# Miniprotein binders against Checkpoint protein hus1 homolog (hus1): the designs that were tried, part 5

Target 1, 271 residues: Checkpoint protein hus1 homolog (hus1), of Dictyostelium discoideum (Social amoeba) (q54nc0)
Amino acid sequence: MKFKAKISKASILLKTVQNIMKIYNECICHITPDKLRFIIQSDFNDGMQVFCEIQRSLIFENFTIESLSDNEIQFQLDLESLRRVLQSATSNGVSDIFTNLTKVRGGPVLHFIIKSGTSGTVIFQDIPIVLLTAQQMAQINEPTLPDPLVHILLPNLKNLQKVIDKMKNISDCLKIMIAMNNRLSFEVETSSGSISTFYSGLDHPQFGDHVLSPDLQATVCVDIKKFAKVLHIHQLKPSEVVLCLYERSIIVHVVLTDIMITYYLPVLIKN

## First folded at step 2 (miniprotein)

Design fa4 (from F1 with K19E W26F R30L)
Fold by ESMFold2-Fast, scan of step 2:
Structure fa4 (fold): chain B 271 residues (1-271), chain A 80 residues (1-80)
Amino acid sequence: as target 1 above (271 residues)
Amino acid sequence: SKKVRITIEVEGLSPEEAEKLLEEIFKLALELGVEVYIFVEGNTVTIEIEGDPETVKKALEEIKKLAEKLGLKVEVEIRE
C-alpha cells in the first residue's frame, strides 16, 4: 500500500477540518483515486454523523495511490492532530506541504513535510493512524433515507448563525418549521414566553422531476448546540446549503466547488 | 394581551449593527417576559411583541431608542 501527494490549497483543507471537528475530533479518512473523504460516524451519546467529500484534484497534486483494494486506502485519524499540522503549515506563509503513508517505531503514520519558501525551514510531523481494511470500510455506509418531508435553502448563514447563537443561550431545544411555500422558522421557549424568527422568500432545491406541494409543512425539534455547530460552515462560503426534515432526523447538505458535506442530526420530537 | 408590530428597514445596516439590534431584542424578551416574533424578508426586519400591556410598552420604548441610535427608520403599528 502506497500513498503520497503534495497538498494544494491547504487553507481550504484546514477550514474544512476545523468545521467538521466541531462535531467530533476523530474521523475515518478514506482516500480514493478521485476523492478524499472524512466520515464521522454516529455515537450512542451524540447521534450526529458527517460525510465530507473533497475532489482529489482540489487538494492533492503529484498524487500516487496504490492498494490491492481498487487503489483505495482508509484509516482512523485524529482531526485535532491534522488541524495542528495544517495550521502550522499555513501560519508560515508560503509553504510546500507533502504527505505520505509510512511507518515510525513499527506503527503506521501519516507523515508530513512542510517546506517554507521564504525562510528555507523544513518541518517534519507525524500523525499516528489506525489502518482499516476494505471489508471494514465497506460496512461504513451513509444513511439511506426516503424523500424528505420538506426541504429549503437556508438564508444567509452568517446572519443565521448569529440568531441561533442568541437562541442557544435561552433553550437547549430548537423547533424548526419548513413550509414548501418558501417559509422557514426557528423557535425557542422561555419559562415565561417564546422567541420565534421567521424567514420568507426563500428558495427550495430541485431534487427530482416533480415538485412538492406548496401546502406541505413539517416541524421538528433538534438539539440547538448541535445545530449551532453545523452553522460554522459559513466560514467556507458555500454556494448553497439545503435543510431537509425527515421523521427522525434532519440533514444539512452543504455544496461548495469540489466539496460536499452532509450533516445528519437526530430529531428530538416530531410535531 | 397587547400586540405591537415594529418594521425596521435594515438595508444600510452593517452586520455588526444588525447583531447589536438582535442582541438587545433578545435581552428585552428575556428580561421582560414577552413573546417576540421576528420576520425577515430581504432587507426588511419586522418585530412583533406580545404580552402584558405595560411590559410591551416598555419593550417598544427600548427598541425605538436603539433604532434611533442606529439611525434606522421605524414604523409602529398597534394591534389587538
Scores: ipSAE 0.218, ipTM 0.668, lowest interface PAE 2.8, mean pLDDT 82

Design fa5 (from F1 with Y37E T46I E48Y)
Fold by ESMFold2-Fast, scan of step 2:
Structure fa5 (fold): chain B 271 residues (1-271), chain A 80 residues (1-80)
Amino acid sequence: as target 1 above (271 residues)
Amino acid sequence: SKKVRITIEVEGLSPEEAKKLLEEIWKLARELGVEVEIFVEGNTVIIYIEGDPETVKKALEEIKKLAEKLGLKVEVEIRE
């Protein structure tokens, strides 16, 4: 198999990597002719999942991909290693960054060539990877969920992050309530009472052909530290962020130009 | 116990000023040992406090002073 590309928009890719690595340091990287995907799977301790999809044309130019499996390749890689490479490429002015799949000392690596436009310096970096078969990739599925119980567009994420960071210092459990009459609240309980933040006048996204009744309301509890990690995405200035509540999970769906990120967080059943 | 609802309009405050106000209110409530709920809805901060009558009265007066220092409008409802 072969993969080779020049990375455009390295700063956007770096910001994306920095955000998803807050959830977990290892991911599955899936490259197709049309897109780059980063997948963070749940584990027994964490339960969080992230599915990030980037249009290939946003981040790759001079792109070549060849495989016997529909020209798709997939591998496991360390996000901290990728962050370091991208940070190095972006910290010293404008650089040309090239990547390809190769072998070093018999092991598969994602190879990087960073050519500084200012100094003329060329840096070579390798990230060891674990290649996955098409069969192994077929076992990695984004959850199939029915229509949510309730859904809402989140308020200003930067302001929300400040509120949640304050609440995080008080409790490990965040109670989230959405009412289909344009209301959202967050609550944490203390030994002396509770603290709640209410938002009104928020919009509801359109899901499918069925409109939910405005009298519908649902409440769930999630790990506040996990939820706080998701809110770092405000740095990418998304155009739309949707919060969906389900009986056993919540979804935060983030829409940016040519990038879609979906976070799955488990609902706390027993505290 | 006595229950009091305080409504403060925070229109005109910067986000940092509003955050500091909320932090000071929470700290005051904790120091006085009253049960509190603080709700932020748009430009309105609603505070519910519950506890013994003497302590609740002290908390109410201090919260009024904090809001007055910032030139904010305050409404109070007392429930038995």
Scores: ipSAE 0.000, ipTM 0.163, lowest interface PAE 15.0, mean pLDDT 82

Design fa6 (from F1 with K19I Y37I F39Y E41T)
Fold by ESMFold2-Fast, scan of step 2:
Structure fa6 (fold): chain B 271 residues (1-271), chain A 80 residues (1-80)
Amino acid sequence: as target 1 above (271 residues)
Amino acid sequence: SKKVRITIEVEGLSPEEAIKLLEEIWKLARELGVEVIIYVTGNTVTIEIEGDPETVKKALEEIKKLAEKLGLKVEVEIRE
């Protein structure tokens, strides 16, 4: 198998990695002719999952991929290692970054060549990886869910992150309510009462042909620390962030140009 | 002994001003043991505070002072 490419939008890739890494520092990297995917599984994150898809053309140019499994490759990757490589490449001025799959002392590595335009310096970095078979990859599936109970577009994420960070100091459980008449609320309970933040006039995303009744409303509880980690995505300035409530989970779907990130968080059942 | 509720509406807020207002209100709520519900709609923040008359009055004065410092207009509705 072979993989090599030039990384074109290193700063965008770095910001994406920094955000995903807040959930867990190890992921599955899946490269296809069309996409680069990062997958964080629920096993290590108390039920959280992340599925990130990046259009290949946004991130890679001079791209070559060859495998007997439909020209797809997949491997386990340490995101902190990737973050360090990308950080060093972007913080020292404009650089050309090349990557390829190779072996060092018999072990598979993701190799990086960073060529500085300012100093003429060339830096070589290797990230050890664990190759996965096509059969192993076939066991890794994004959840297939029915239509959500309710959904809404989130308000200004930077402001929301500040609000939730303050609420996080008060309670471990965040109550999230969405009403299909353009309303959203977040609530935490204290010994002296409750603190609730309400939003109105928000938009709802279009799902298929059928629309949900404006009379529909649902409330769930989630781990506030996990939800707070998701909100750091405001640093990427997404065009649209969708929050969907389901019976046993919530989904935060983040839309950027040629990048889609979906976070799955389990609902806490308090009876 | 009897609880009262006040509703405070602040309009024309920038995002930074809204966050600063929210931080001060949460701090006050924790200190005075009052219940607070905050509604954010566009550039307007509506705050509902419920508690005993003494603590609610104190909270109202602090919020008015903060709004005045920020050059913001405040409308208040008091119910029982």
Scores: ipSAE 0.000, ipTM 0.397, lowest interface PAE 12.7, mean pLDDT 82

Design fb10 (from F2 with T4I E6Y Y74E)
Fold by ESMFold2-Fast, scan of step 2:
Structure fb10 (fold): chain B 271 residues (1-271), chain A 80 residues (1-80)
Amino acid sequence: as target 1 above (271 residues)
Amino acid sequence: SKVIIYIEVEGDPETVKKALEEIKKLAEKLGLKVEVEVEGNTVKIRITGLSPEEAKKLLEEIWKLARELGVEVEIFVEEK
């Protein structure tokens, strides 16, 4: 198999990596002719999952990919290592960044060549990777869920992060209620009382031809620290953020130009 | 003293100013103290010293006002 490319939007890729890395330090990287995917699935992360999809043309130019499995490649990599490479490449001015799959001392690596436009320096960096077979990749599936119980578009994400950060210092459990009449609330409870934040006049996303009754509402509890980590996505300035409640999980779907990130958080089974 | 209400109002300057004046009037009718902080295009209001009954009544009025003026409000209620 062969993969090589020039990274065109390194700052956007860096911000994306910084955001998803808050969930877990290791991911599966899946590259196809049309897209780059980062997948976080970890038993150590208490069932929290991330599926990030980036249009290939946004971040890669002079792109070559060849494999016997439909020109797809997949591997495990350390996101902190990738963050360091991208941070180095985007610091102190303009750099040309090239990447390819190769071997160093018999082991597979993701190789980077960083050419500074201002100083004339060339930096070589390698990230060790673990190649995955097509069969192993076939076992890595995005959760299949029925229609959500309720859904809503989140309010101003930066302001919401401030609210949740205050609530996070009070309780570990966040109660989320969505009503299909444009209402959303967050609540934390203590032995001395409860603290609630209410939002009204929010829009509901359109999910195909399926329209939920405005009389529907649902409430779930999630780990507030996990939810707070998701809200860091405000730094990417998404055009739309959808919150969906299900019986056993919540989904936060983030829409950006040529980037889609979906977070899956488990519902706390008691309360 | 048992309930504190935090309100953030966001919108165009004229509508936000009108909302702020109306919220102040509602709180003052109940003899409540109002603290106001302006941060960019957002006005933050804190009302302290409410009983649970006063808080419920005030929240219903603020909710109605927000709907009438078409402003976005974020309301945070702290119970001690």
Scores: ipSAE 0.000, ipTM 0.134, lowest interface PAE 19.6, mean pLDDT 81

Design fb12 (from F2 with E60D E72R V73I E78K)
Fold by ESMFold2-Fast, scan of step 2:
Structure fb12 (fold): chain B 271 residues (1-271), chain A 80 residues (1-80)
Amino acid sequence: as target 1 above (271 residues)
Amino acid sequence: SKVTIEIEVEGDPETVKKALEEIKKLAEKLGLKVEVEVEGNTVKIRITGLSPEEAKKLLDEIWKLARELGVRIYIFVKEK
């Protein structure tokens, strides 16, 4: 197998990596002719999952990929290592950054060459990786879910983060209610007091034939610390953030230019 | 216990002013004091000393008003 490319939007890739690594420090990286995917699995992460897809053309140019499995390559890597490499490339002005798959002392690595435009410095970095077979990759699937019970576009994420951070001090369980008449509420309860926050005038995402009655509403409980981690995505200034409630999970779907990030959080049963 | 309701209304000045006037009328009907603070294009309204029943009724009316005026509001409710 063979992979090499020039990274053309290192700052965007860095911001994306910084946000998903707040969920977990290790991921599966899947590279195809059309997309770069980062997958954080639920195995060691209390049931949270993240699926991040980036259009290949956004971040890779001078791109070569060759494999016997439809020119797809997949491996496990440490996101903190990747963050450090990308930060080195972006911290001291504009740099040319090249990457390729190679071996160092018999072990597979993702190799980086960072050429500083301002200082003339060339930096070499290696990230050890664990190659996955096509068979192993076939076992890694994004959840297939039915239609959501209810859905809504989230309000200003920066303001929402401040509210949720205050609620986090009161309870570990966050009650989320969506009503299809443009309403969203968050609530935390304890024996000593309660806090509720309400939002109105929110839009619902447009889903072709997925029309729901405006009288429909649903309520679920989630781990508030997990939900708070998702809200850091406001730093990427997404164009649209969709919240979907299901019987046993919630989905937060984040839309950016040529990037889609989907977070899966388990629903908890309240007392 | 006593309930405190904090309301934040965002939007164009005319619509925000209309929403504020209607919220004041709702509070006056219940004999409640309304405190108002203006930050840029956002108006913050605080109503203190409500019973849980008064708070529930007031919240329902405020939500109805928000939908009728097409305004975006944020409501924070504290109960001790």
Scores: ipSAE 0.005, ipTM 0.451, lowest interface PAE 9.9, mean pLDDT 83

Design fb2 (from F2 with E60K W63F R67L)
Fold by ESMFold2-Fast, scan of step 2:
Structure fb2 (fold): chain B 271 residues (1-271), chain A 80 residues (1-80)
Amino acid sequence: as target 1 above (271 residues)
Amino acid sequence: SKVTIEIEVEGDPETVKKALEEIKKLAEKLGLKVEVEVEGNTVKIRITGLSPEEAKKLLKEIFKLALELGVEVYIFVEEK
C-alpha cells in the first residue's frame, strides 16, 4: 500500500484537529480517494462519538493512494502528535508540508516533511500509527438512527458558548428543550432556583427526505461539559449547525465548505 | 446584525430591585435603551439594538449577577 500527499490547507486541518481533540486525543484516520475521515469512538468517551469528513481535494494536493481494498487506508492516530506537527508547520508562515505512509525499523509511521520557504529549513517528523485492516474498519460504522424527535438550527455558536461556559460553573447537567414555534432553551439548576436561556426566531433544517411537524417538541438532559466541548467548533465558522434530539442521544451536525462534523452525545438518564 | 435580549428576574423584592439596578447600569454604560415592566416579584427587562459583542458582554454579566444574588433569571435572545 502507498499514500503520499501535499497538505494544501494546513491551517484548516489544524483547527479541525484542535476541535475534535477536545473530545479525545486518539482517533481512527481513514483515507479514501474522495475523503479524509477522523473517527472518535464511543469506547473511550463515556458514549461520545465524533465523525469528521473532509473532502480530499480541500486538504490534499499531489495525492496518491494505493491499496488492495479499493484504495482505502486506515490507522489509529494520536491527535496531539498531529496537532504538534501542524502547529509547527503553520507557525513559520509560508511552508510546504508533505506527508506519506512509511516504515521505520519495521514500525508503520505517518511521515512529514516540512519545508520552510524563507529560511530554507527542512524538518522531518514521524508519528507512529497502528494500521487497521479492511475487516477491522468494516466494524467501525457511523450510527444509523431513526428520524429525530425534533431538530433546530443552533443560534450564534460563539454567543452560545459564552452562555454555556457560565452555566457549566454551576451545574453538571444541562437541560435542552426544543419547543413549538422554533424555540430552544437551555437550563441549569442552582441552590437558589434555576437559570434558563431562551432563543427564538431560529430556523428548522430540512433533514434528509423527512420534514418534521412544527408541533413537535422534546426535552433532554446532557452532560454540560461534553456539550461545551462541542461548541468550540465555532472557531471554524460553520455555515450551519443542526441540533437533533433523540430519546437516548443528541446529535450536533456541523456543516462547513467541504467539511462535515457530526457529534454524538448520550442523554443522561434519571433513574 | 442586531440582537434583542429580554430578561425576566424572579426572587425576593429587594434582590430583584438590586438586579434591575445593576442591569440598568450595564445598559446605560453601553448607551442602550432599556424597557422595564414590573409585575409583583418579577421584573421584565427588554434591551434592543445590541451588537453581537455587546450581547455577549451583557449575557456574561447577567449570569454573574444571577449567581451572586441568588435570583432566578430567564433570558430570551433573538438575532436578526
Scores: ipSAE 0.012, ipTM 0.492, lowest interface PAE 8.4, mean pLDDT 82

Design fb3 (from F2 with K56I W63L R67Y)
Fold by ESMFold2-Fast, scan of step 2:
Structure fb3 (fold): chain B 271 residues (1-271), chain A 80 residues (1-80)
Amino acid sequence: as target 1 above (271 residues)
Amino acid sequence: SKVTIEIEVEGDPETVKKALEEIKKLAEKLGLKVEVEVEGNTVKIRITGLSPEEAIKLLEEILKLAYELGVEVYIFVEEK
């Protein structure tokens, strides 16, 4: 098995890692000829899942991957370790970053070579990893879902995050309502009253084989702290963010150029 | 974008009056107009033309005030 690449767009990769690690600090990294994937599984994070897909060409150049399993490699990776490597490489000027899969003292590591363009210094860093078999990877599936009950494009994420952060201080449960006539609301209930925020004039994306009826409406409750963590993605300035409600979960699809991040959150109360 | 905040305050009449006066002071600091409607033991307050940043600050102060005065508040925020 062999993996070697030069990392391009390290700042984009760093921001992506910083955002998904707010959910959990350990992930599965899956590298294919076409994509780099980061997966955070539900059993490690109280029912929450994250699937992040990045087009290989966005972040890797001079790319080599060889394995007996269709040239795919997968391993467990500590995101804080990766964040530190990328932060170091992107701080104070331009650096060339190279990575490869190797072994240190019999253990597999993801090796990094950071070459500073300004000082001529070279830094070597290793992140220990746990290799996964193709059979183990086959057990890790993104949920197959029917069409959502309702869906909507989220409003300005930066402003929404600030509102949700205030609501988070008041209640642990966030009530989310989507109406297919371009309306979205968030509500928290307190012993002293309630706070409801209403958004109108929002767009609905087209998903699946069927167009949903404009008279459909659904309401669910989710853990507000988990939802707040998802909203930090506003720092990446995504082109669109789609919220989908299902009977037992919600999904947030974050679309960026050559990057798709999908968050799965369990529903606490459904309606 | 512009934000509208509607607040319904419920509680003891004297305490509700104090809450209304304090909310008016908060809006005055932002140079904003306050519309008030009284229905029995409930006071309804409407503030329009807020920026998202102004709305967030006002929301925080209103929640603090409600807790301190022991009134029930029902806050409706609309951003178009």
Scores: ipSAE 0.154, ipTM 0.629, lowest interface PAE 3.7, mean pLDDT 84

Design fb5 (from F2 with E72T Y74F F76W)
Fold by ESMFold2-Fast, scan of step 2:
Structure fb5 (fold): chain B 271 residues (1-271), chain A 80 residues (1-80)
Amino acid sequence: as target 1 above (271 residues)
Amino acid sequence: SKVTIEIEVEGDPETVKKALEEIKKLAEKLGLKVEVEVEGNTVKIRITGLSPEEAKKLLEEIWKLARELGVTVFIWVEEK
């Protein structure tokens, strides 16, 4: 198998990695002829999942991929290691970044060549990886969920993060209510009262032919610290962020140019 | 029992100013005094000495106002 590419728009890739890394440090990296995917799966006790999909043409130039399994490759990767490589390449002035799949001392690695335009230095870095078979990859599926109970477009994420950061110092459980008449509220309970934030006039995403009644509303509780980690994505300035509530989970769907990120968070049983 | 409501209004300066004026009018209508503190682009409003009934009515009006003006409202409710 062979994979080789020049990394373009390394700053965008770095920001994406920094954001999903807030959830977990280890991921599955899946490269196909048309896309790069980062998949973060958690164990049963944590329950969070992230599916990140990037158009190959956004981040890879001079791209070559060859494998006996439909020219796809997949491996386990440490995101902190990838972050360090990308940060080094972007912080040391203008650099050309090349990457390829190879072996060092018999072990598979993702190899990086960083050529500095300012100093003329060339730096070599390796990230050890664990190759996965096509059969192992076939078992990794994004959850298929029915229509959500309710959904809404989130307000300004930077402002929302400030609100949630105040609430998370007070309670571990965040109560989220969505009403299909353009309303969203967040609440935490204290021993002597409650703290709430109310949003109105928000839009609902248009889901194909699945239309929900404006009279519908639903409330769920989630781990506030997990929700706060998702909001860090405001640094990428997404065009659209959708929040969907289900009986046992919530989904935050983030839309950017040539990048889609979907977060799955478990619902907590309150009381 | 007595209820205290603390409100933070966040938005553009003109809209926040209008929201503050309307919230003051609502509180004055109930014979209540309003304490105001300005911190950057956020206005903090504190209303004390409400009955539970007055607090409920005031909260309903504040949420209606937030919707009308398109401002973000952060509300603390504390019952003594």
Scores: ipSAE 0.006, ipTM 0.440, lowest interface PAE 9.8, mean pLDDT 83

Design fb6 (from F2 with Y74I F76Y E78T)
Fold by ESMFold2-Fast, scan of step 2:
Structure fb6 (fold): chain B 271 residues (1-271), chain A 80 residues (1-80)
Amino acid sequence: as target 1 above (271 residues)
Amino acid sequence: SKVTIEIEVEGDPETVKKALEEIKKLAEKLGLKVEVEVEGNTVKIRITGLSPEEAKKLLEEIWKLARELGVEVIIYVTEK
């Protein structure tokens, strides 16, 4: 197998990595001819999952990929290591960043070459990786969910983050209610009272061929700290953010130009 | 128990100004004073000393107003 590329728009990739690593420090990196994917599975982060997909042309140029499995490669990667490489490359002005898959002392590594235009310095960095087989990758599937109970487009994420940050100082459990008549509310409860924040006039995205009745509403509880971590994606200024409620999970679907990120959070169930 | 309602209104300056004036009128009908703070394009409104019943009616009117004017509102309700 062979992979090499020049990384373009390293600042966008850095911001993406910084956001998903708030969920977990290790991910599966999947590279195909058309896309770069980062996958965080539920096993080690209390049921939270992330599926991030980036169009190859946004991030990679001078791109070569060759494998016996449809020219796809996949491996386990430490996101903090990747963040450090990207931060180093973006901190001191304009740099050319090249990456390739190679071996050091028999072990597979993702190799980086950072060429500074300002200082003429060349830096070499290696990130150890664990290669996954096509069979192992085939077992990694994004959840297939039916139509949600209710759904809504979220308001301005930066403003929402301020609201949630105030609420998380009060309670660990965030109550989320969506009504299909364009309403969204968040609530936290204390012994001295409750704090509720209401939004109105929000739009609903369309799912499938059926439109949900405006009379439908649903309420779930989620871990507020997990929800707060998702909201950091406002740094990338997404064009659309969809919140969907299901009986046992919520999803937050984030749409940016050439990037899609889907977060899966478990619903807290009271005994 | 007494209820405090805090409202953040964001939108076009003219529409936000209209929303603020209408919210003031709603509070005046209840004999309540409105505290206003302006921060950039956001207007923050605080109304204190409501009964739970008064708060419920005021919230419904504010939500209806926001929908009619096409402004986004964030409403915080604290009850002690």
Scores: ipSAE 0.008, ipTM 0.469, lowest interface PAE 9.5, mean pLDDT 84

Design fb7 (from F2 with K56E W63F R67L)
Fold by ESMFold2-Fast, scan of step 2:
Structure fb7 (fold): chain B 271 residues (1-271), chain A 80 residues (1-80)
Amino acid sequence: as target 1 above (271 residues)
Amino acid sequence: SKVTIEIEVEGDPETVKKALEEIKKLAEKLGLKVEVEVEGNTVKIRITGLSPEEAEKLLEEIFKLALELGVEVYIFVEEK
């Protein structure tokens, strides 16, 4: 197998990594001719999952990928290590960043070459990885869910994050209610008090043949700290964020230019 | 954009009165219009024309008051 590329738009990749890393520090990286994917599995994070998909052309130039399995490669890597490499490369202006798959001291690594445009300095960095087979990758599937109970487009994420950050200081459980008449509420309770925040006038996303009655509503409870971590994505200024409630999980689907991120959070309580 | 916050506070009359007075003081410091309606043991407060930063400060104080006074608080947020 062979993989090498020049990393373009390293700042966007850095911000993406910083955001998903808040969920968990380790991920599966899957590279295809068309896409780069980061996958955080439920096994290590109490049922929370992240599927991040980036168009190859957004982040890779001079791209070469060769494998016997449809020119796809996949491996486990430490997102904190990747963040450090990208942060170092972007700290003092723009550097040329090259990456390739190789071996160092008998182990597979993701190798980085950072060339400073101002000083001529070249820095080499390696991230140890664990290669996965095509069969192992085939077992890593995005959840297949029925139609959602209810769904809604979230309000301004930056403002919402600030509200949720205040609610985090009150309770570990966040009650989320969506009504198909354009309403959304968040509630936290303690032994002595409760606070509810209501939003109205929100839109509902359009899903194929799935049409829900305007009279439908559903309420679920999720881990507020996990939900708060998702809202950090406001830093990338997404064009659309969809919240879907299901009996056993919620989905937050984030749409950015050439990047799509889907968060799966387990439901603590269903109503 | 401008933010409107509507607050409903429920609890015993004395505690609700204290919450109302504190919320009014916060709004007055910001030079904001405050509309108040009292219905039994519930006080409804509407504050319009907030900047996002002013809305954040107000929400933080409301959360603090809810915990300290043991009242139920319902907050409605609208961005124009």
Scores: ipSAE 0.016, ipTM 0.529, lowest interface PAE 7.4, mean pLDDT 83

